# VHH binders against Kynurenine formamidase (BNA7), part 3

Target 1, 268 residues: Kynurenine formamidase (BNA7), of Scheffersomyces stipitis (a3ggu3)
Amino acid sequence: MSEKIVFYGKEQLQRIRIFNYSESNDKTLIVLHGGGWRDPRNSYNDFEDMANYILEEKKATNINIIGIDYRLSPFIKHPVHLIDVLTAFRYILENYKTGQLSIVGHSVGATLLLEILNYVEIIQTGLEQLETSEPSIEELQTLFDFISKNLTFKTMYFLDGIYDVRALLEEYPSYDFFVKSAFVSTVAIEEASQLSWKQHNEAFKIAVDKYEILHSLEDELLSLNQPKLFAKYLQDRKIECSFRTGNWGEHEQVYRSQAVSEHVLQNM

## First folded at step 1 (VHH)

Design b7 (framework vhh_7ocj_1)
Fold by ESMFold2-Fast, scan of step 1:
Structure b7 (fold): chain B 268 residues (1-268), chain A 120 residues (1-120)
Amino acid sequence: as target 1 above (268 residues)
Amino acid sequence: QVQLVESGGGLVQAGGSLRLSCAASGFTVSSNYMGWYRQAPGKQRELVAAIYSGGSTRYGDFVKGRFTISRGNAKNTVYLQMNSLSVEDTAVYYCAREGPWFGELSYDYWGQGTQVTVSS
């Protein structure tokens, strides 16, 4: 596996790791880490075991694997994490031949996957709450134009994720400590809680062929409430999804599970 | 049990410097995420600087280039070196052990605070 790091922006966490790449490969797996918007112990290297399983143990070297890092709270606030992720996608798609994209998001990484589906509304409402002029309108317009024309996925894997922050805090009020580091206000939390949005007829902004929800029964931080709410949200939008559970370890072990890595590999 | 004790605050003229110390007991600072927060009169507490177990540091935009966070492992202490102080830096400064995740490290522990007053 490669340790090659490439920067998509000027800040230290605006970087990607190229675990494996060849222009001749026609599939790319993107991995997107969690960490409660703020934990610097979480990075693209969370997926090192998954990459090792796919590339070295299963010898599936015909798959590109790229991990995305993004800036962390409290130094930035929602929706800047999402803006970094989309900026990383623009960089990747401009500089690498990726073929068919699939993506695994863990925890907050899965939250960010859901936000990608409605990225325009999430970013606009989030920036309004921050009362900031960065990034510029021109920068955002250029990014949105690129994303709308170029970003699609075969499979999105949502791994032990947070899908509704308001519901999370109702269930676990003590999680307020990391949520408040990432969201500037209660209004920002409500505006980002997509599962609570009123029904729309509009399609998602990003085309995705398959939705895979995966949740470890051994997760000590998140109950089945989050993935059940998310599955219902997709059902209400008439979107087919798979919902799987298993004994895949605690919250910070699920992305290291061989069973999870095998499932991802077999469904790419 | 966890205890954090701040020291080094005081009155200083604009443009001056202060070094704050946070002495920790009940855990090892080099193995934990540590932050300095401040609270000015009538305002909410805000993060000033953070250092995580690997030694990487982060700063609020208003103090970048002026403040430096560091650790002294022998004394189990976290420091905040404050240079080029301005009246806007006047606040009570708090040392905190941040719990980055739910579980054994999920709860924040705070020191009692140390007053910094910058006169002009």
Scores: ipSAE 0.000, ipTM 0.156, lowest interface PAE 15.1, mean pLDDT 86

Design b8 (framework vhh_7ocj_1)
Fold by ESMFold2-Fast, scan of step 1:
Parts: sequence; structure tokens; C-alpha cells
Structure b8 (fold): chain B 268 residues (1-268), chain A 120 residues (1-120)
Amino acid sequence: as target 1 above (268 residues)
Amino acid sequence: QVQLVESGGGLVQAGGSLRLSCAASGFTFSSYDMGWYRQAPGKQRELVAAITRGGSTRYGDFVKGRFTISRGNAKNTVYLQMNSLSVEDTAVYYCAADYGDYWGRSFDYWGQGTQVTVSS
């Protein structure tokens, strides 16, 4: 397994880790960490056990594995986390032959996966609430043009994620501290809560062949409410998804579960 | 707007010293516990040193006796004096501010980090 780190931007967290790479590989697994938009204890290295299981235990070295880091709150606010993730994808697709892409997002990483599906609206409404001139309209349009033309996924794996922040705060009001760190206002939260959008029939901006929702029954931070809301949202849009649960450990252990890693590997 | 800005990182030879600074703005600095964390490639982020609002200090196991944390409330700055540096100290160093616990986490604000590289 490789320790290679590459920067897609000028800031320390605008980086990716290449766990394994070869141009001859036809499949790439991207891993995207959580941490409540703000926790620096979470990084692409959260997925080190998953990468080790796939590459060392199962010897599936014919799969590329790349982990994405992104800047954290409170120093940046939504939607800058998503802009960093899309910038990382532009960097990856411009510099590496990836073949077929699949992605695992954990916790807020899964939130970011959902945001990728409607990235244009999420970023535009988020920046309006932030009232900033960075990035420029021209820079943003260049990124959007690249993403719309080049980014597609075979499988998105949503692992113990947050899909509706408003519903999260209704269930767990004490989570307000980390949510307020990431979102500038209650309006910003409402505009980012796409499960609550009135127009559910607009096509997603990114093509995805398979949607896999995974949730640990041992998650002590998130109940089944989040994945159930998300599964219903996809069903209402006539999008088929898999919803699987299991005893895969607490919230910060689920991405290290061998059962989860095996499922991801088998469905790549 | 809350901001933590680290400075003082860079390249240094083994056995050398560096002094990191973290300038804080946008919150009442004297009311927060301050800390330094580091993350090396392939490793989880670990505690380097912490200093409470009252001035008590705590250190990670591998830096005790070599590193010293201090704070200047008048300057809204926390410092990390790093002596007897080794290659194993190579990491990105992060400044953190803590007023309470949420979601099982203990930090409210974090800096973007500063790179420290120790050559042999």
C-alpha cells in the first residue's frame, strides 16, 4: 500500500492519497471521509483498513484506491467542502487514468456524495448564503463544465451518512455546535437539505449506475432515520437503491469493518 | 469570523529546533483551551500538547521533555517550542481551540495546519 500524497490545491488539506495506482487498472475506488465538516482526526487515512483489506488481505491490486481530503470548518463554510471535493475530482481525472469510478463516502463524506448529485444547485445556493466572491464565477463555471462532461460513477456507497441536516438537528439538537461550524445560517441548512426540496423530479447532474446505502446497527451517533429518509427520497425519484444494515461497529469503526470492505470489493 | 493562523513551520535538521505560533481571532481567546495536534502520512491525528485556559499543560507521550506549549492571552497566540527534533516529528501541525464537547468531540476550532519536515 502506497503513502503517496499529492496536492490538488495550495492549502494543506487540498490533497489526495494514492493507496494503489496503475494505468493498467480498469477500476478506481475513491474514498471520502467524514468528521462533521470540521474534525481533523478524520482524513483519507480513515480508509486505511479498507485499503489494506482490499489490497493486502484480498490481493485485489488490480483496483486503484485514492482518498480525498478537503478543507474543514470553521475556516471554510458549506459549500466550500464540496468545491474542494470537485476540484480534487478534476485534478484526479486530468492527471490519472482511472477507468471505472466507484466511491465510498462515510458520514459527512456520504453527505458530500449526495451533494455531488445536485452539485450546481447546492454550490450556487450555498455561495449566495455565504456572500463571497471566491471562487470567481468564471472559475466556478470552468469547474462545472469539467465535472458535467467527465465525472460519472458505477457505484456510490453511502456509509452511515447524514442526508438531511434539518432532520438530524430535530433528532439530535446537541449536534448544533458542529453544524453551525459548517453552515453560515439556518437558510444555508435549508438550501442544502435536498431531501426536503419541493421539486424532486429534476434529473441528477451526475450519472450513477448503482446506489448502495449501508448503515451500521451499532452506530451510536446516527439512527436509521437518516438512511431511511434517503432511501425514500431515491424511491420517490424512481431510482433503485440497495439498503443494507449489519453489526459493523460504532460510527468511527464502520469504515474499518471487514464485512463492509468485503461488500464494497464484491460489488466493484 | 473565527480564524486560527499557524506559522513557524519548515525544514530543519535532526537535533534542531522550531517554534510554532498560532494567532487566533474572532473569538474570546482567554476562554478557550488551546492545543497542538499533528498528522504524519498514513497516521491518525495525535495530540502533541494542550494548554488549558488556566495554564495547565498536557503532552503526548513521544514529545514529553522535548516540546513546550505556552500561551500569550494579550496577543491571542498559542506557541509550541519544539526541541531535539527527530525525523519521526515530520508531520502537519494543527492548532486547535476548545470551549466544549459536541458529538463526542472536544474541539470547537481548528487551524489549516503548518508543515514541519525534519531531515536526517
Scores: ipSAE 0.000, ipTM 0.160, lowest interface PAE 12.9, mean pLDDT 88

Design c1 (framework vhh_lunsekimig_d3)
Fold by ESMFold2-Fast, scan of step 1:
Structure c1 (fold): chain B 268 residues (1-268), chain A 119 residues (1-119)
Amino acid sequence: as target 1 above (268 residues)
Amino acid sequence: EVQLVESGGGVVQPGGSLRLSCAASGFTFSSYALYWYRQAAGIERELIASIYSGGSTNYVDSVKGRFTISRDNSENTMYLQMNSLRAEDTGLYYCAARRYGSWEGFDYWGQGTLVTVSS
């Protein structure tokens, strides 16, 4: 397994890790970490056990595995995390032959996967709340044009995720300490909370063949409320998903579960 | 002394019911997620049920519809109502508490209460 690090931007966390890559491989797994928008202990290296299981234990070296890092709050605010992730995808797709693309997002990483599905509205409304001139309208439109033309997924795996921040704070008001570091206002939270939006029938901006919701019964930070709300949101949009639970470890252990890694490998 | 103390275990026939209690002393439940684990002979300790602030709950598939977890923060006690008990439910039942927003493991564990389901 490779330790190769490549930068897609000028800042230290605007980087990807290439766990395994060959141009001859026809499948790429992207891994996207969590950490409440802010925790520097979380990085693409959260997925080292998953990568080791796939590449070393199962010997599935015909799969590319790339991990994405992004800048963290409080230094940046929503939607800049998502802009970094999309910038990383642009970099990856311009510089690597990826074949069929699948992605695992954990916790806030899963939040970012859901945001990718409606990235235009999420970014535009988020930037309005930031009252910022960066990135420029021209830079943003160039990114959007690239993403709309080039980014599709076979499978999105949503692992122990936060899907509606408003509902999260209704259930756990004490979580406001990390939410407030990432969102500048209550309006920014409401506009990012897709499952609470009044309209659910518009097509997603990104094509995805399979939606896989996975939630550990041992998750001590998130109840089944978040994944149940998300499954209902997909059902209301006439989108099929699988919803699986198991004894896969605590919130910061679920991405190390061999059962989870095996499921990802078998379904990508 | 800071403690979690389980009670309510015992011997029951298949199809019977038991209510387990977990009482805290030296700390208050209000800011904690609470859990029931089971340790059966020859099997690693497994999570059976969890309950969060506001009453949200999770259950392992084998007990869904049969077990109900609940909490009373004013009495500093958590419960597990076990109905339609089966032989495979036999084991030591442990309660555990974890403070919300903690990135570490469980703050407190009980010593366990034995449940035996046999004819």
Scores: ipSAE 0.006, ipTM 0.223, lowest interface PAE 10.1, mean pLDDT 88

Design c2 (framework vhh_lunsekimig_d3)
Fold by ESMFold2-Fast, scan of step 1:
Order: C-alpha cells, then structure tokens, then sequence
Structure c2 (fold): chain B 268 residues (1-268), chain A 120 residues (1-120)
C-alpha cells in the first residue's frame, strides 16, 4: 500500500492519502474517518486494515483506494468539515481518473456522508449560524456547481454512524462535550439534525445507486437507535437500503473487521 | 500515574505577558497530543491551543498571533506563552492530554488549572 499524501488545501488536515491508484482501474473506494469532529487520532489511516485486507490479503489491486482527511474542531465548526470533504472530492475528480465511486464513512464520517446527500441545505444553514464571510459566495457557488455536475456514487456504506445529532444528545447527554466542540449553537445542531426535520426535505442532491447501513452489535458508544432512525428516514423517502448488523467489534474496531471489509469488497 | 502540574498564572495588566507551564509525569510530552483549555466565568470551557506529537500547532482565532504553544521534550514540559493579554483572557487555564483506552473512549487528563487575571 502507498503512503502517498496529497494536499487539496493549505491547511495540514486538508489532505488525502492514496492507498492504491492506477488510471487503468475502473473503481475507486473512498474512505472517510470519524472521531467526533475533533479527535486528532482519527484519520484516513483508520482504514489501513480495510485497505490491507482488500489490496494485500484479497489481491484486489484493480480497485483504487483514497482516504480523505478534513480539518477538526474546535479550530473549525460545522459545516466546514463538510466543505473540506467536498473540496477534497473536487480535487480528486479534477486530478484522478476514478471510474465508479463508492464510499465508506465511519461514525462522524457516516454523518458527513448523510450531509453530502443534502449538502446545499446543510452548508447554507450551517454558514448562516457561523455568521462568517468565508468561504465567499462565489467560491461556494463554484464548488456547488462542480459537485452537482460531477459527484455520484455506486454505493455509500454507513458504518456505525451518527445520523441525528439531536437524538444522539437526547440518548447520551454526556456526548455534549464533543458535539459542542463542533457546533456553535443548539440551533446549529437542530439544523444539522436532518432526520428530525419536521419539513419534507428536497430530493437528494447526489445520485447514489445503493445505500448500505452497517452497525456493529458490539458498538459501546452507539446503540441501534441511530441506524434505525436513518433506515426509517430512507424508507420515508422511498429509498431502498440494506441494514446489516454483526459482531464486528467496538466502535473504534469496526473499521478493522475483516467481515466488514469483505462485505465492502464484495459489493464494489 | 499520569499527572499534570500547571504553573505561571497570576495578575497582569492589559497588554502584559505571562508564560504558563505544564509539567508532565507518567508520560512523555513528545509522544502525545497536548492541549490548553480556558474556562472563563459564565463561559463554557474552550480549547485554545494544541500541539501534536510531531510539533504542529493550532490556535483558535481569538488567541492566534498572541499565544504560542510549545514543549520542551528534555524537561517533559509544555508551555503557553501569552502576549498582548486582554481582559477577556481572564480565566482558569488547564493543560490536557488526549488518549484512548481499550474500550474506545477518548479521555482528557486535566491539570488542576492555573488562574490568569487580566485587570487594570
């Protein structure tokens, strides 16, 4: 596996890791880490075991694997994490032949996958709460235009994710410490908690062929409440999804599970 | 046993400077991601500066250009140099270390705090 690091922006965490790449490959797996918006120990390297399983154990070298890093709270706040992720996608799609894209998001990484589906609303409402002038309206419009024309996925894998932050804090009030690091206000949390929105959302902005929700029964940080809420949200939108559970380890072990990596590989 | 001992707080006039120290025992500062937090009266505790094991530093906008985080690996001590102090910098300053245990939880180890008062 490659340790090649490429920067999509000026900041240290605005970087991607190219685990494996060839222009002759027709499939690319993107991996997007968690860490509660704030944990500097979480990075694209969380997925080293998954990449090793796919590329070295199973010899599936015909698959590109690229990991995305993004800036962390409290130094930035929602929705800047999502803006970084979309900026990384713009960089990847402008500089690499990717073929068919699939993506695994773990924990907050899975939160960011859900936010990608509604990226316009999430970013606009989030920036309104930050009361910031950066990025400029012109820069944001250019990014949105690029994303709307170029970003689609075959499969989104949502791995032990946070899908509704309001409901998370209702179930686990003690998680307030990392959530408040990432969101400037209770209003920002409510506006990001799209599964709790009373108004019907617009159609998803990103085309996805298959939705896969995966949750470890051994996850000690997140109950089945989060993936059940998300599955219902997709059902209410008449979107078919797969919902799988298994004994795949604790929250910070699930992305190392060979069973999970095999499932991802077989559905590429 | 992990221990953090903070020192260097005091009363200073606006525009003054202070250097806070965080002496570590039970772990090495060079191997850990380290933070300075500030708790002002009536305000939530906020992370103001961090330094990675590799030496990269980050600051919140309100202190950027005025505060400098550093460490001395030979003394096993982390520092916060505070320049151009303002009344709003008044508060308890804590040093912290982030780590994971085998359960996957992230834990911060906090020192006892050191009080900084900026008043005329």
Amino acid sequence: as target 1 above (268 residues)
Amino acid sequence: EVQLVESGGGVVQPGGSLRLSCAASGFTVSSNYLYWYRQAAGIERELIASITSGGSTNYVDSVKGRFTISRDNSENTMYLQMNSLRAEDTGLYYCARLYYDSSGYSFDYWGQGTLVTVSS
Scores: ipSAE 0.000, ipTM 0.243, lowest interface PAE 13.2, mean pLDDT 86

Design c3 (framework vhh_lunsekimig_d3)
Fold by ESMFold2-Fast, scan of step 1:
Structure c3 (fold): chain B 268 residues (1-268), chain A 120 residues (1-120)
Amino acid sequence: as target 1 above (268 residues)
Amino acid sequence: EVQLVESGGGVVQPGGSLRLSCAASGSIFSIYALYWYRQAAGIERELIASITSGGRTNYVDSVKGRFTISRDNSENTMYLQMNSLRAEDTGLYYCAAKGYSYGWDTFDYWGQGTLVTVSS
């Protein structure tokens, strides 16, 4: 595996790691870490075991694997994490031949995957709550134009994720400490909580062929409530998804599970 | 908790070279960037060079092309290679780390400082 790091922006966490790349490869797996919007112990390196399993143990070197880092709270607030992720995708798609994209998001990384599906509304409402002039409207327009034309996925893997922040805080009020570092207000939380949106929103902004929800039964931080709410949300929209559980370790071990890595490899 | 220990300071003639080292220990995973600051007599302490955990570097204009910052993540050590030293480079050089806490706060860790004297 490669340790090659490339920066898509000027800040320290606006970086990607290229675990494996060849322009002759027709498939690219993107990995997107969690960490409650704020934990610097979480990075693209969370997925080193998954990359090692795919590239070294299974010898599937015909797959590109790229990990995305993004800036963390409290230095930035929602929706800036998502803007960084989309900026990383613009950088990747402008500079690398990727072929068919699939993506694994863990924890908040899975939250960000869900936010990508409605990125325009999530970012616009988030920036209104944040009351900031960065990025400029012109910068945002060029990013949105690029994403709308170029970003599609074969498979999105949602691994032990947070899909409705409002429901999370109702179940676990003590999680307020990391949620409030990332969201400036209760209104910002409500506007980011897609599963609770009152407005009818039929079409996702990003085309995805396959939705895979994965949740470890050993996750000590998140119950089955989050993935069940998300599966119901997709079913109500008549979107086909798979929902799988297993004994894959605690919250910070699930992305190292060999069974999870095998499932991702088999379904790419 | 993070501790930073600096070494490599000393006296050197103009045009000479020195290499400063900064060894980090403790909860180093909380660090997202490492910095070299200098404090010259009568001048406000200034940031001269930085390096992220990913290896991205930045320099103040007065040292570009003369100083090189690098790090060895396996040894948790940061270096500042100083070439073509000038009298104005004289000062206390501080290693600093910026990190995250579980609260809203960030924190800065500082070394004790190491003296660099460029004598005519």
Scores: ipSAE 0.000, ipTM 0.147, lowest interface PAE 14.3, mean pLDDT 86

Design c4 (framework vhh_lunsekimig_d3)
Fold by ESMFold2-Fast, scan of step 1:
Structure c4 (fold): chain B 268 residues (1-268), chain A 119 residues (1-119)
Amino acid sequence: as target 1 above (268 residues)
Amino acid sequence: EVQLVESGGGVVQPGGSLRLSCAASGFTFSDYALYWYRQAAGIERELIASISSGGSTNYVDSVKGRFTISRDNSENTMYLQMNSLRAEDTGLYYCTAVRFLEWSGYDYWGQGTLVTVSS
């Protein structure tokens, strides 16, 4: 696999890694890391074992694999992480033939996947909390227009994720140290906590064929509460999903699990 | 016992330079991400720069291109090289070491070193 790094923006974390690419490939797996919005130890390289399993062990070289990095808190605040991710998708779709896209998001990466589904509202309400002129209204509208016309997924894999930050802090008040780094106010947290929104059955902004929720029973940082809340949220909206658990290692090991990598490979 | 000790602060003219040091003891330094924070009077601590255990760096926009963070794992020390200093850079500079994966979220804080940029 390759170590090719490409920048989609001016900042050092506005980068992607191309683990494998060929224009002849009809499938692309995107991998999106976690790290509590802030941990610089987490990057697209979290998925190096998954990429190695798919490309080297299973010889599935007919799959493109691209990892996305994004800027971290507290240097930036929600919703700028999501804006970076969408900017990366625009860059990828403008510069690479991807075929069918599938995506794995781990931890906060899975939070960002859920945010992608309602990206317009998440970004607009998030930016209301920030006194910033970046990005400009024109830049943001151009990005939204591109995303609405071009971004769809075959499968979204939500791996050991945070889906409702308000519920997370109710269960684990000690996690406020990293949440406060990413969110400027309790209002920002509430507006980002989709599972706690008033009931509405508006269609998601992004088309997704399959929703896969995966959670390791050995995760020492997140209980089953988060994925159970998320599965209920999808069910209440009449969206079919699968929910799988297994002994796949601790929170920072689950994305290295061969069983998880095999499941991703078999279902994309 | 866990200890972080900041040093290198002082009074400097606008446009000048300072190098801050953060000396660590009592924990496995190489396993930790390290951060420089700045606190001005009456304002919450702001993150200025970070360096991961692997050496990846991040900066807040206002210091980008002027400040450089580095670490020396053999000496258990982190540095902040500050160039082209401005009056707005005045504040108490703290270092901290973070191990996110620890269940209790241990953040180790130093006592700070004062930087004053004055004409």
Scores: ipSAE 0.000, ipTM 0.247, lowest interface PAE 10.9, mean pLDDT 87

Design c5 (framework vhh_lunsekimig_d3)
Fold by ESMFold2-Fast, scan of step 1:
Structure c5 (fold): chain B 268 residues (1-268), chain A 120 residues (1-120)
Amino acid sequence: as target 1 above (268 residues)
Amino acid sequence: EVQLVESGGGVVQPGGSLRLSCAASGFTFSRYALYWYRQAAGIERELIASIYSGGSTNYVDSVKGRFTISRDNSENTMYLQMNSLRAEDTGLYYCAKEWYSGSRDYFDYWGQGTLVTVSS
């Protein structure tokens, strides 16, 4: 596997890792890590075992695999993580032939995947709460225009994710220490939670062919409440989804599970 | 084994100052974010200050400008300098380090706490 690192922005964590790439490949798997918006121990390298399973053990070298890093709290706050992720997608789509995109998001990475589905309203509302002039309106409009025209997914894999931050804090009030580092206020948490589950505007709709929700029964940090809430949200809107559970390891081990990697590979 | 030991609490008058210390062992101190929480009678434990491995700090609004969190990586110790103390600051003060994933329910590693009493 390649250790090639490319920067999509000026800051250290505005980077991607190219695990495997060829222009002749017609499928690309993007991997998006978690870490509670803030943990510097989490990076695209969380998915090194998944990449190794796909590329080395299963010899599926006809698949591109690219991992995305993004800036972390408390140095930045929501929605800047999402802006970084979208900026990374713009960079990838401008510089690489990707074919069909599928994506795995783990933990907060899965939260960010959900937020992509209503990215315009989430980013606009979040930046208003931050009372910041960066990025400029012109930069945001250019990014949104690019994303709406070019970003589509075959499969989104939501792996042991957080889908409703408000509900998370109701279940686990002690998690407020990392949530409060990522959001400027309780209002910001409530609005991000509400907007993540809102129907996206038709003009900015991101096409996704398949939704896959995966949750390890051995996850010690997140109960089945989060994935069940998300599955119900999709079912109520008649969006087809798969919901799977298994004994795939603890919260920071599920992305190393061979069973999970095999499932991702078989459904790409 | 992770161990956190708080000290420096006591009884002070309103407007007084105290410095709390948190001595840590059992992990690579310089690599982890560390936190001060407090618990007043009848109130849930709340996060009041954070210090990250890179030195960045964060405070709840009620203590901004009055409390200063700092760390000494060479001594494996975190501090909370508390100035302009108010009766509402009374409570048990706990230091904590980041949670670890594991085969058990979520745990933030807590010390035993140090009592701060602000009274006339």
Scores: ipSAE 0.000, ipTM 0.141, lowest interface PAE 17.3, mean pLDDT 85

Design c6 (framework vhh_lunsekimig_d3)
Fold by ESMFold2-Fast, scan of step 1:
Structure c6 (fold): chain B 268 residues (1-268), chain A 120 residues (1-120)
Amino acid sequence: as target 1 above (268 residues)
Amino acid sequence: EVQLVESGGGVVQPGGSLRLSCAASGFTVSSNYLYWYRQAAGIERELIASIYSGGSTNYVDSVKGRFTISRDNSENTMYLQMNSLRAEDTGLYYCAATDYVWGSYRSDYWGQGTLVTVSS
């Protein structure tokens, strides 16, 4: 398993890790970590056990595995986390032959996967709340044009994620300290909360063949409320999804579960 | 009892330097995530620098290249070296530490704060 690190931007956390890569491989698994928008203990290395299981234990070396890091709050605010993730995808797709893409997002990483589905509206409304001129309109339009033409997924795996921040704070008011670190206002939270949006009849901006929602029954930080709300949201849009639970460890253990890694491998 | 004690604040002219110290007791700095926060009058407390258990560092853009966070494991102390100080760096500086207890999101320990004034 490779420790190769490549930078997609100028800042330390604008980096990817190439766990395994060959241009002859027809499948690429992207892994996207969590950490409440802010926790420096979380990185693409959260997925070392998953990558080791797939590549070393199962010897599925015909799969590329790439992990994405992104800048953290409070040094940056929503929607800059998402802009970094999309910039990483542009870098990957311009520089690597990836074949069919699938992606695992854990916790806030799963939040970011949901945001990718409506990335234009999420980023535009988020930047309006930041009162910033970075990135420029031209830079942003160039990124959007690239993503619109080039980014699709076979499978998105949503692992123990946050899908509605408003509902999260209703259930766990004490989580406001890290949410406030990432979102500049209650308006910013509302505009980022896709499950609470007035329904518009447009399709998601990104094509995804399969939606896999996974939630550990042992997760001590997030109840089943979050994945149930998300499953209902997809059902209301007439999008088929798989919703699975299991005894896969606490919130920061679920991405190390061999059962989870096996499920990802078998359904990719 | 976990305790953090800051020192090294004071008055300095623009372009000057100060080194803040944060002495820790009741925990080991090499095993924890350590932060410097700044609070200016009328502004919410903001995180300006961090150092993680593995030694990696992070900074807010306004202080990059001017401030350096470090730790001395033998002295159980964290530092913030501040160079090329500007008027906008004026504020109360707090050190903080985070312990992760498996199953707990976060536990914060805070110092009392030390005042830095950048003025002619």
Scores: ipSAE 0.000, ipTM 0.329, lowest interface PAE 10.5, mean pLDDT 87

Design c7 (framework vhh_lunsekimig_d3)
Fold by ESMFold2-Fast, scan of step 1:
Structure c7 (fold): chain B 268 residues (1-268), chain A 121 residues (1-121)
Amino acid sequence: as target 1 above (268 residues)
Amino acid sequence: EVQLVESGGGVVQPGGSLRLSCAASGFTFSSYSLYWYRQAAGIERELIASITSGGDTNYVDSVKGRFTISRDNSENTMYLQMNSLRAEDTGLYYCARGPKYTIFGDAMDYWGQGTLVTVSS
């Protein structure tokens, strides 16, 4: 697998890693890391074991694998993480023939996948809380127009994720320290907590064929509460999803699990 | 025993420069991400700069372009070069090491004693 790094923006973490690429490949797996919005030890390299399993052990070199990095808190705040991710997708889709896209998001990466589904409202309400003029209205509109026209997924894999930040803090008040690093206010947290929305029942903005929720029974940081709330949220919207659990290791081991990598490969 | 020892603090005039050092011992220095925190009077201790084991750097906006974090793995030392110092930069500067493998970066597991930087005329 390759170590080719390409920048989609001017900042050091506005980068992607191309693990494997060919224009002749009809499928692309995107991998999106976690790290509580803030942990610099988490990067696209979290998925090296998954990429190695797919490309080297299973010899599935007919699959492109691209990892996305994004800027981290406290240096930036929600929704800038999501804006970086969408900017990376614009860059990827403008510069690479990707065929059918699928994506794995781990932890906060899975949070970002859910945010992609409602990206317009998430970004607009988040920016209102930040009191910032960047990006400009014109830049944001151009990004939204591109995403709405060009971004779709076959499968979204939600791996040991945070889906409702409000509910996370009710269950684990001590997690407040890293959440406050990423969100400027309680209002910003509430507006980002999609599963708790009472007035927001719009259809998802992004077409996704398959929703796969995966959660390790050995995750020491997140209980089954998060994926159960998310599965119920999708069910209430009449969206079919798969919910799977297994003994796939602790929170930072799930994306290294051979069983998880095999499941991802078999369902692409 | 893990030890982090800061040095290089002092009194400097606005617009001046200081270089802080954090000398580390008791662990495999090259394997860890390292951090500079600042504690100013009346302000919570804040993260101002970080450097990963791979050399990736991050800064808070208030110091970006003025401060440079670096590391020398051969000397087991992390540095903070501070240029164009302002009165607001006054405070105790701490180096810190986080756990090698933690997704949330929720706790620094080792801290230095702090070194005082005073920017005054």
Scores: ipSAE 0.000, ipTM 0.277, lowest interface PAE 12.4, mean pLDDT 88

